# Ledger of designs, part 2: VHH binders against o67189

Target 1, 350 residues: o67189
Amino acid sequence: METTIFQFQKTFFTKPPKERVFVLHGEEQYLIRTFLSKLKEKYGENYTVLWGDEISEEEFYTALSETSIFGGSKEKAVVIYNFGDFLKKLGRKKKEKERLIKVLRNVKSNYVFIVYDAKLQKQELSSEPLKSVASFGGIVVANRLSKERIKQLVLKKFKEKGINVENDALEYLLQLTGYNLMELKLEVEKLIDYASEKKILTLDEVKRVAFSVSENVNVFEFVDLLLLKDYEKALKVLDSLISFGIHPLQIMKILSSYALKLYTLKRLEEKGEDLNKAMESVGIKNNFLKMKFKSYLKANSKEDLKNLILSLQRIDAFSKLYFQDTVQLLRDFLTSRLEREVVKNTSHGG

## First folded at step 9 (VHH)

Design v4
Fold by ESMFold2, fold request of step 13:
Structure v4 (fold): chain B 350 residues (1-350), chain A 122 residues (1-122)
Amino acid sequence: as target 1 above (350 residues)
Amino acid sequence: QVQLQESGGGLVQPGGSLRLSCAASGFTFSSYEMSWVRQAPGEGREWVSYISDSGGETYYADSVKGRFTIARDNVKNTLYLLMDSLKSDDTAVYYCAREDFDWDFTAYFDHWGQGTQVTVSS
């Protein structure tokens, strides 16, 4: 079958098709991520993510060939990212491609979602294994939404909340975010909160409140929560990031970069360096980021940052040397920190 | 006010052809993806076909693929369904439907026409 992400959403969550394997691709990646978020809500603990660049052939086939040894026949949703990297591991051998196709064709108890981070061209869709998946499974495309439809979506949201937005303010917001749906949702929700009493948004107010952050907005939220020691919310955001298809390596890179910059800033501050100049020396020039880094420095001692860096290095090493699940290691780290904060609060409050 | 008006239905013999039309008004037709949906007697509604806002992408239910063609004229604000090789199980009320979604991207059809009856009588 071939269909759009919207038509697939309408069907899958009511009367799912008999096919069990689906390829999700397209130019509007946020629609794919939104669909996967709804899928995660439906399947809960039976929602599984596999990273094609991180798993072996044996682990991949074992995950797809699961038996219900310890449970009932409850169906699971298996979501596969970086499938192209997994295919590279198979090489050019016809036998291995045929084995893969056979395994995918015979999925009976679970759903499998192969997620691409771009729109696939016809040549890619016409090559194996995707050609075979198109015949026994489904190809689902997330098309780019028109700028007019995005504008109407945003305008409808403000109207729903009773907020009158000036036309030039709306146009500024759309241009600022480049019509990026993820950025728009974040900025619109901030503006709704800002205008909750006044119910009017002018161009000057949007210019004052809204700002564009490039790719990785959700990852920065996670890093912010972790560095401000809100570990409970950080755990919730981590789960959301994985469901949205944010690669754990990207999370680790950003968090490690921030931790190292903060540790360096602590050292420069001890040497008497001016904080604003020190921040610029480590690449922090944006005033919003300077404000955030000042708050991180207040929340974390030099020892806190050293321990964070060491923990991140151990997570990275265990992921690479022992092939352990990076997401679970990071989750365990956060859980351990949350448990320490609970003990600390009850001990000091007694 | 959004208006969708289907026409072109009727009685046809198996193997015959029909062309359905849907006149759209009250909205910017060229900005919306559109679908045909049908409802056979005693059954729920079944999606039949989809066409993108530009007309550059089309998708069909397996039951009609190769026999039906969806098209649009964004100048005349009209959606079409060309039905060939009609079979008795194509008998249904055919609806023109406008695609929409909410802030959380929950998809639905927000406007429907009144429908046009297609009967394929053996």
Scores: ipSAE 0.638, ipTM 0.857, lowest interface PAE 1.2, mean pLDDT 85
Fold by ESMFold2, fold request of step 13:
Structure v4 (fold): chain B 350 residues (1-350), chain A 122 residues (1-122)
Amino acid sequence: as target 1 above (350 residues)
Amino acid sequence: QVQLQESGGGLVQPGGSLRLSCAASGFTFSSYEMSWVRQAPGEGREWVSYISDSGGETYYADSVKGRFTIARDNVKNTLYLLMDSLKSDDTAVYYCAREDFDWDFTAYFDHWGQGTQVTVSS
C-alpha cells in the first residue's frame, strides 16, 4: 500500500487496513507529528517508542513480539525512530536483513510505524528492507502543502475568530515563517490572542508581535540547516533573517546553545550513558526534538562540534575586538563550509 | 461557490474501460489536492484515488491499483479517472471530492460532486 498521510489518517482510526507495518516519511514532518500524537492518544499505555540508534537487535525483536500467556493481549502501536541507524547496526550481513524482513512481514496483532525525518527517494524505497515493506505493508507520505492551501488554512482560522487580517500583513506572516506549519500555528495563535479585542491585524502589528517570536523560530530553521550541513540553504535563510531585522547575536546564541548541547551529548554517549536520558539532562524532552537532535549527532562528529564551537567563539571575538560585521562573519563561515563540501564531493581521485 | 460536476459514467461490460471527468469551478483548482471516491449500492464511501495539486503525486486504493489512472488538467480545471479492466465490484457512484483539513490537520473532504453512475454488468 502507498498513500498520503491524510488518506491514511481518514481510515486508520476507524477502519484500519489489513497491513500492520507502515513507513512514514515526507517533506512535511509536522503532519507526521500530528498523526503520531493522535496515535499516542488512541493507544495510551500501549503506545511504545523505540529508538533504532539505542536498542539492540534482540530488544527490537522482543518489542515487536506479541505475547499472551493467559489471553487478553492488547493491540499495541510500536513507533520506531532512527530506523536507518538500526539498519547500520545490522551491518551489510544479508542474513540479518532477511531476518528483519521476516519479522516485519509476520507482525499480526500490533501496528509498527517506521518514522523517517525526511522524504525518502525512490532508490531508498526500492532497497531492502523498505522494498519488502512496500509489498506487505504500507508507505505513507506526508507531502508539503501548497502555499495557497496554507494561506487558506490561516485565513480560515482568523475568520473563525472574527479577526480581519490585512493582505500585506498576511503575506508578511507567511513569508516570515516560510510557510512552515509548526511556526505558522504558533504565530497565528499568538496573533489571535493579541487581536482578541481589536479584531483587526495590520502589517505594523504583525511585524511588532511576530518579529519577536518568529525571530527565534526562523533562527531554529537556520540552525537546523547548518547542523545538517545544507550550507547553501542556510545562506539563503540567513539572508532572509537579516532582511527581517533578526539580531545576529540571537542567531549566535541559539547556534552556540545547540552546539554545546550536542558536544555534551557526544561526551555523555562516550561515557556509556543512554542517549535518550542524556538528552533529557540537557533539556531535550519531546520526541520530535529528540529525533532532530539525533539527526544532528549523526551529521556531526565530536571533532565537527568542537570545531564549530571554536569557530563561533572566533566569530564572537572578531565581532567585538575588531568591530567586524557579525552577519558577514557568519556568511563567510558558511561560504567556507560550502566550499569545503564542494571540494569533498568532487575530489576522490587523489 | 465551489462546484464539482462529474460526467462520463455509464454501462460497461466486464473488462471494459471508461473515462470519468470532473469539471471544477468556484475555486483555484490548481491549488487543491483532489480525490475520486466511490459508493457501491448498500456500501459506505470508499476512497479510490488521490492526486496532488500539481499532478506530480498520485496514489490509489489497492482495489484499483494498476487498473485506474487519475489525472488532472489545471488549465481546463478538470479532474479525470481512466478506468481499465473494469470488474463487477467497480459498480458504484463515483464522486469527485476536494481535499481539506482543519487547524489540527484532521483531514476530510469538504466538497463533493453530484456523482456519476458506473455499472459493470453482463
Scores: ipSAE 0.518, ipTM 0.810, lowest interface PAE 1.7, mean pLDDT 85
Fold by OpenDDE, fold request of step 13:
Structure v4 (fold): chain B 350 residues (1-350), chain A 122 residues (1-122)
Amino acid sequence: as target 1 above (350 residues)
Amino acid sequence: QVQLQESGGGLVQPGGSLRLSCAASGFTFSSYEMSWVRQAPGEGREWVSYISDSGGETYYADSVKGRFTIARDNVKNTLYLLMDSLKSDDTAVYYCAREDFDWDFTAYFDHWGQGTQVTVSS
């Protein structure tokens, strides 16, 4: 069986499939996570997770063995992560793969979900053991949704709640979230809560509410300040954002996106392209955003933007590779910039 | 108003071929995933085939895999099902269905055509 995660989710929770082993893969991991969350909720204590990189072969097979010493064991959901690593452990021995396939094929009572963190290639799917799994189990794909599809999803949700969102407002929301499903859901829910008595959401309202933890704390304000080189205020806002529980990676993501777009725009401008057209080409269609981006471009040289991008990349790397505090790194960055500005101002005043 | 209208059904001999069409109107066809679903007499509805909005991805029920081909023309707002090597077991009313999913990403069919009868009989 090959199916989409949407259909699979429907089927699994309404009319459970006959198949017992499923591969979950795709570009949109959030969909898989959503499914797994529901699965966990359904199975509770009977939800088991196996880590392919940590579990021994013996333990793995034991876990998949339905031979409960204790008769009448409840159906279990077994989720396997890092299955590729497990396969590596098994080696290239054909016999071992066959054993694995046999074990998987013999799963009759429990459900087994093999979860991949990326979309599998055709070659991978056509190779053992996944080829065999596809024959007696199911391959479930979580594909990335188109922008239009996401837009429709959001619109539908608002409509269901009796809320009419202005087109510009919707576009703004979509752009701000970068069409990230998780973020969109969060923001949409927030907006729905906000609009509890309102039938119409305007652009201004979305601007005020989106990515705001409070009326006074907005990620976009931070980004705005940073890009306009008000580092002192940016630092203050950053602290506020962090205090309110905004994840620094979210901030970084937005900053990176903006920086990259700005850099692109700067390059295009240098090439003599029309700025308005260029902005549209990078997905900036809203007049408000265009205005903001124009301001950012005015405030930043190409070199500034390049340096910003590099700095953000560095922060990301240090955060991910060295597990450094992202917030502190951001603070350091801002502080450094602030110091440089002070020096520049003192050198010209003098 | 969303409308789906199937056509192309009929009587065919085993081993024969049919081409079903579904004309879509009243919505942006190119933005929706579409499926064919069939219902045999006395049986429940059975999913037959899926096609993504762009047509880039297609899926088939095991029962029809290798024999049926789903396609779409987004310019013509038409969904197709090419059915080859038809078997008696393929006898059913075939429905064109628009797919959607809810906020929790559970799929559902929100619109159906009236269906077209396919009869495979010697």
Scores: ipSAE 0.758, ipTM 0.877, lowest interface PAE 0.6, mean pLDDT 89
Fold by OpenDDE, look of step 9:
Structure v4 (fold): chain B 350 residues (1-350), chain A 122 residues (1-122)
Amino acid sequence: as target 1 above (350 residues)
Amino acid sequence: QVQLQESGGGLVQPGGSLRLSCAASGFTFSSYEMSWVRQAPGEGREWVSYISDSGGETYYADSVKGRFTIARDNVKNTLYLLMDSLKSDDTAVYYCAREDFDWDFTAYFDHWGQGTQVTVSS
């Protein structure tokens, strides 16, 4: 079976598939994450995560065979990350791959989700063991949505809520978010809340509410503060975001996206490219956002951005590998930077 | 008003071929994903094939994989289903359906055609 993440999500939760092993891959990882979140909610304690880079072959097979010890044959959902690394560990021995395939084929009581963090190439899909998995399981693709499709999605959401959005306002919102689904979703929800009493959203209103320091907890405020190296205030805002129920992964994703874009921009600047053109090339088209990014670039060196990216990657790794509290990791990160800044200031002021 | 109209159905012998068409109007056809869905007598609706907005991605049910080909002409606002090596089990009403997804990214069909009857019989 080969299908899109949208169709898969629909069918999986309404009519359980016969297949037990699924490969999730695609350019739009947010869609996969969304699905996995729903999966986690559905399965609760029966939701298990395996890390291919950490798990032994024996542990892997055990995890796949584990039937609910407690009498009710409750189906488990097993999510496998870094499957490629696991394959590398198995080596080039044909027999080991065959064993793996056999084990996966014989999964009966559990659902297995092999998650890739990128779109797989045709060559990868046609190679073992994925070739075999495709034959007895399913390949699920999360493709990137077109700009038009995203626009329609947003419009539909507003209409469902009885909100009319001016065309210019919508375009502004889309440009401001760079068509990032996660960011867009957050901003749209915010705007819906704002418009609860107003059935029309104008450009001015969107400008005022979107990415603005509103009474509402804004992830972008956090990102702004962090990138401008106001770590003390960033810590306060982080706590507020968490209290508000913002998932730390969302925060990390936005921050990572910004950091990567900024790093790219620094590199392009070094090559002598026009900054305005460079910003557009990384999806920054809105003038307001351009202004912000210019500020971030001024505040951060290439090395600073590199270190930020590495730190975020570490946080992500620790969160995933060691199941550490992402929020605490972020706090530690900010605290560490704050301490460094204080030391620098004291050394130069003394 | 969104309209979908299927055509091309009929009676065919096992091993035969048919080409179904779906004429779309009342919306920007090129912006929507489309699917074919069939319903056999006494059975529920079964998804058959999917095609992306650009036509670059196609997917098929296992039951029709290798035999059916979905295609679209965005200039003509037409969806096609080429059916080869038809079997008796392919007998069904075939529907053209427009796909959409909700805010939580769950796909659904928001518009259907009237359907066209395909009968595979010796």
Scores: ipSAE 0.585, ipTM 0.779, lowest interface PAE 0.7, mean pLDDT 87

Design v4
Fold by OpenDDE, fold request of step 13:
Structure v4 (fold): chain B 350 residues (1-350), chain A 122 residues (1-122)
Amino acid sequence: as target 1 above (350 residues)
Amino acid sequence: QVQLQESGGGLVQPGGSLRLSCAASGFTFSSYEMSWVRQAPGEGREWVSYISDSGGETYYADSVKGRFTIARDNVKNTLYLLMDSLKSDDTAVYYCAREDFDWDFTAYFDHWGQGTQVTVSS
């Protein structure tokens, strides 16, 4: 069986499929995560996660073995991550693959979900053991939604809540989030909460509420300050954001996106392209955002932007590879920039 | 207003073929997944076939797999179901349905046509 994650989710929770082993893959991982969250909720203690890179072959087979000595075993949901790594561990021996396939095929009482963090290629799906799994189980695909589909989804949600969103406001929200489903969902929910007393959401309201922790503190303010080289205020806002529980990675993501877009725009400008067209080409269509980006471009040289991007990449790397405190790294970055600005101002005033 | 209108149903002998059409209007047809659903007398609705927005993905119920083909023309805003090797068990009202999904990404049919009768009888 091959199906979309949408249909699969419907089927699984309304009329459970006969098949027991499913491969979940796709470009839109958030959809898979959403499904898995629901799955976890449904199964509770009977939700088991296996890590293919950590689990031994013996442990793996034991986990999939339905031989509960204890006859009354509740149906379990077994989720397997990093299955590819597990396959690598099994080696290239045909016998081992056959054993694996046999074990998977013999799953009768439990559900097994093999989760991939990317969209599988046709070649991968046509190779063993996935080929066999496709025959006795299911392949579930989470494809990316079109921008229009996402827009419709968001509109529908607001409508369901009795909220009218101005077109410009909606477009702004979509652009701000880059049509990221996870971010959109979060922001939409926030806006819904905000609008609980209001039936209309304006552009100004969306600007204020989106990615905000409070009416006065939002991620975009931080980004704005940083890009306009007000590092002192940026530091203060950063601390506030962190104190209110905004994850530094979210900040980094937005900042990185802006920096990259700005850098691209700077390059296009150098090539003599129309700035408005260039902005639209990088997804900046909202007039407000255009205005902001123009200001950022004025405030930053190409070199500044390049350095910013590099710094952000470094921060990301150090955070991920060395588990350094992302917030501290950001602070250090801002402090360093602040110091440089002070030196520049003192040298010209003198 | 979203409208779906099926056509092409009729009486056919076992082993015969039919082509159903569904004319869509009132929405961006190319942006939506579509399905055929059928309902036999005294039975519940049964999903028959699915097609993605682009037409790149198609799925079939086991009961019709290999015999039915779903297709779409996004320029004409039309959904098709080619039915070959028809059996008596295929007798049903066939509905064109637009697929959507809720905020939690659970699929559902949000619009249906009026249906077209397909009767397979010797």
Scores: ipSAE 0.758, ipTM 0.881, lowest interface PAE 0.6, mean pLDDT 89
Fold by ESMFold2, look of step 9:
Structure v4 (fold): chain B 350 residues (1-350), chain A 122 residues (1-122)
Amino acid sequence: as target 1 above (350 residues)
Amino acid sequence: QVQLQESGGGLVQPGGSLRLSCAASGFTFSSYEMSWVRQAPGEGREWVSYISDSGGETYYADSVKGRFTIARDNVKNTLYLLMDSLKSDDTAVYYCAREDFDWDFTAYFDHWGQGTQVTVSS
């Protein structure tokens, strides 16, 4: 079966198909994200995520075969990210690939969704195991939406809320966001809240609100500065993130994820692993990200990364155990690191 | 104001061919993905085929794959379904349908034609 994500939605949520294994891919990744969000809402505690770069073969096959022991034999939705990384762990041996195909063909009690972060090429789709999945399961593509369709979506949303948006304000918003669905959803919902009583949006109002959104500091900029040990700038960026309403738990989650990946990469280097392969094994496939992670590895020793991880664990624990403010704990951490750098430089230069 | 009008249905023997047309007006046809959907007597609606706004991407239900071809002419604002190797179980009313979605990207068909009957008999 090959179909679009829109056609798939129409059948899956009303009369789920007999097929059990599906590949999701495409240029419009936000459509995949929204489908998975609806899937999670439907399945609740029966929604399970597997990371192909983290799990062993045994864990993978066990998860695909399980039925809930509590609550009877309810079906589950199993969502697999980084499946390409899992395939690399299997290697190129015919026997291992044949076992994978057999396991996927024999999924009976669950739905399995194999999620790709890009549009797959025809060659990739015609290769095993995806060729077999197309036969006994399905391939679902998330197509690019036209600019006109995106404009109509935004217009319909403002109309549904009774908000009159000037034409030039609407065009400005679309151009500012580059017709990006995730960015548009965020900005439109903020503009709706802004205009909730007045019910009018002018060009000047959109320009003022959009300017504020455009200046939001990216959490990844903060993480970049911290990992490159520019603690003075990192501290300023932290203040900006908090003032723009970024939750400190979000910051902690991303920073912890990066620190753990970097520590893992250091360990794989010690074992003689090729760095590019190692980065792909922890989910770093984009060439820009690979270059950034190489710079992070150069700036941080294994001991630096271990100490960073331990510090982040202490910040998290102190926030929960002693109800201390996470933001202040982060500021204290950065200030301490900045003071060490200043003392080292002044004492050495004196 | 949106109008979808199917034509080209009729009676055909098994193994025969038909070409369905759907004339579109009242909207920017070239901006919308389109589908053919059929409904056999006493049954629910079954999706048959999809075509992207440019016509560069097409998908088919397994039951018609290799036998049916969807196409569009964005100059004439017309959607087509070329049906070959027709079988008795292809007997249905065939609708052209316009794809739409809401703010949460729940997909639905927002406009339907009146349908054209295809009958495949001995």
Scores: ipSAE 0.602, ipTM 0.841, lowest interface PAE 1.3, mean pLDDT 84

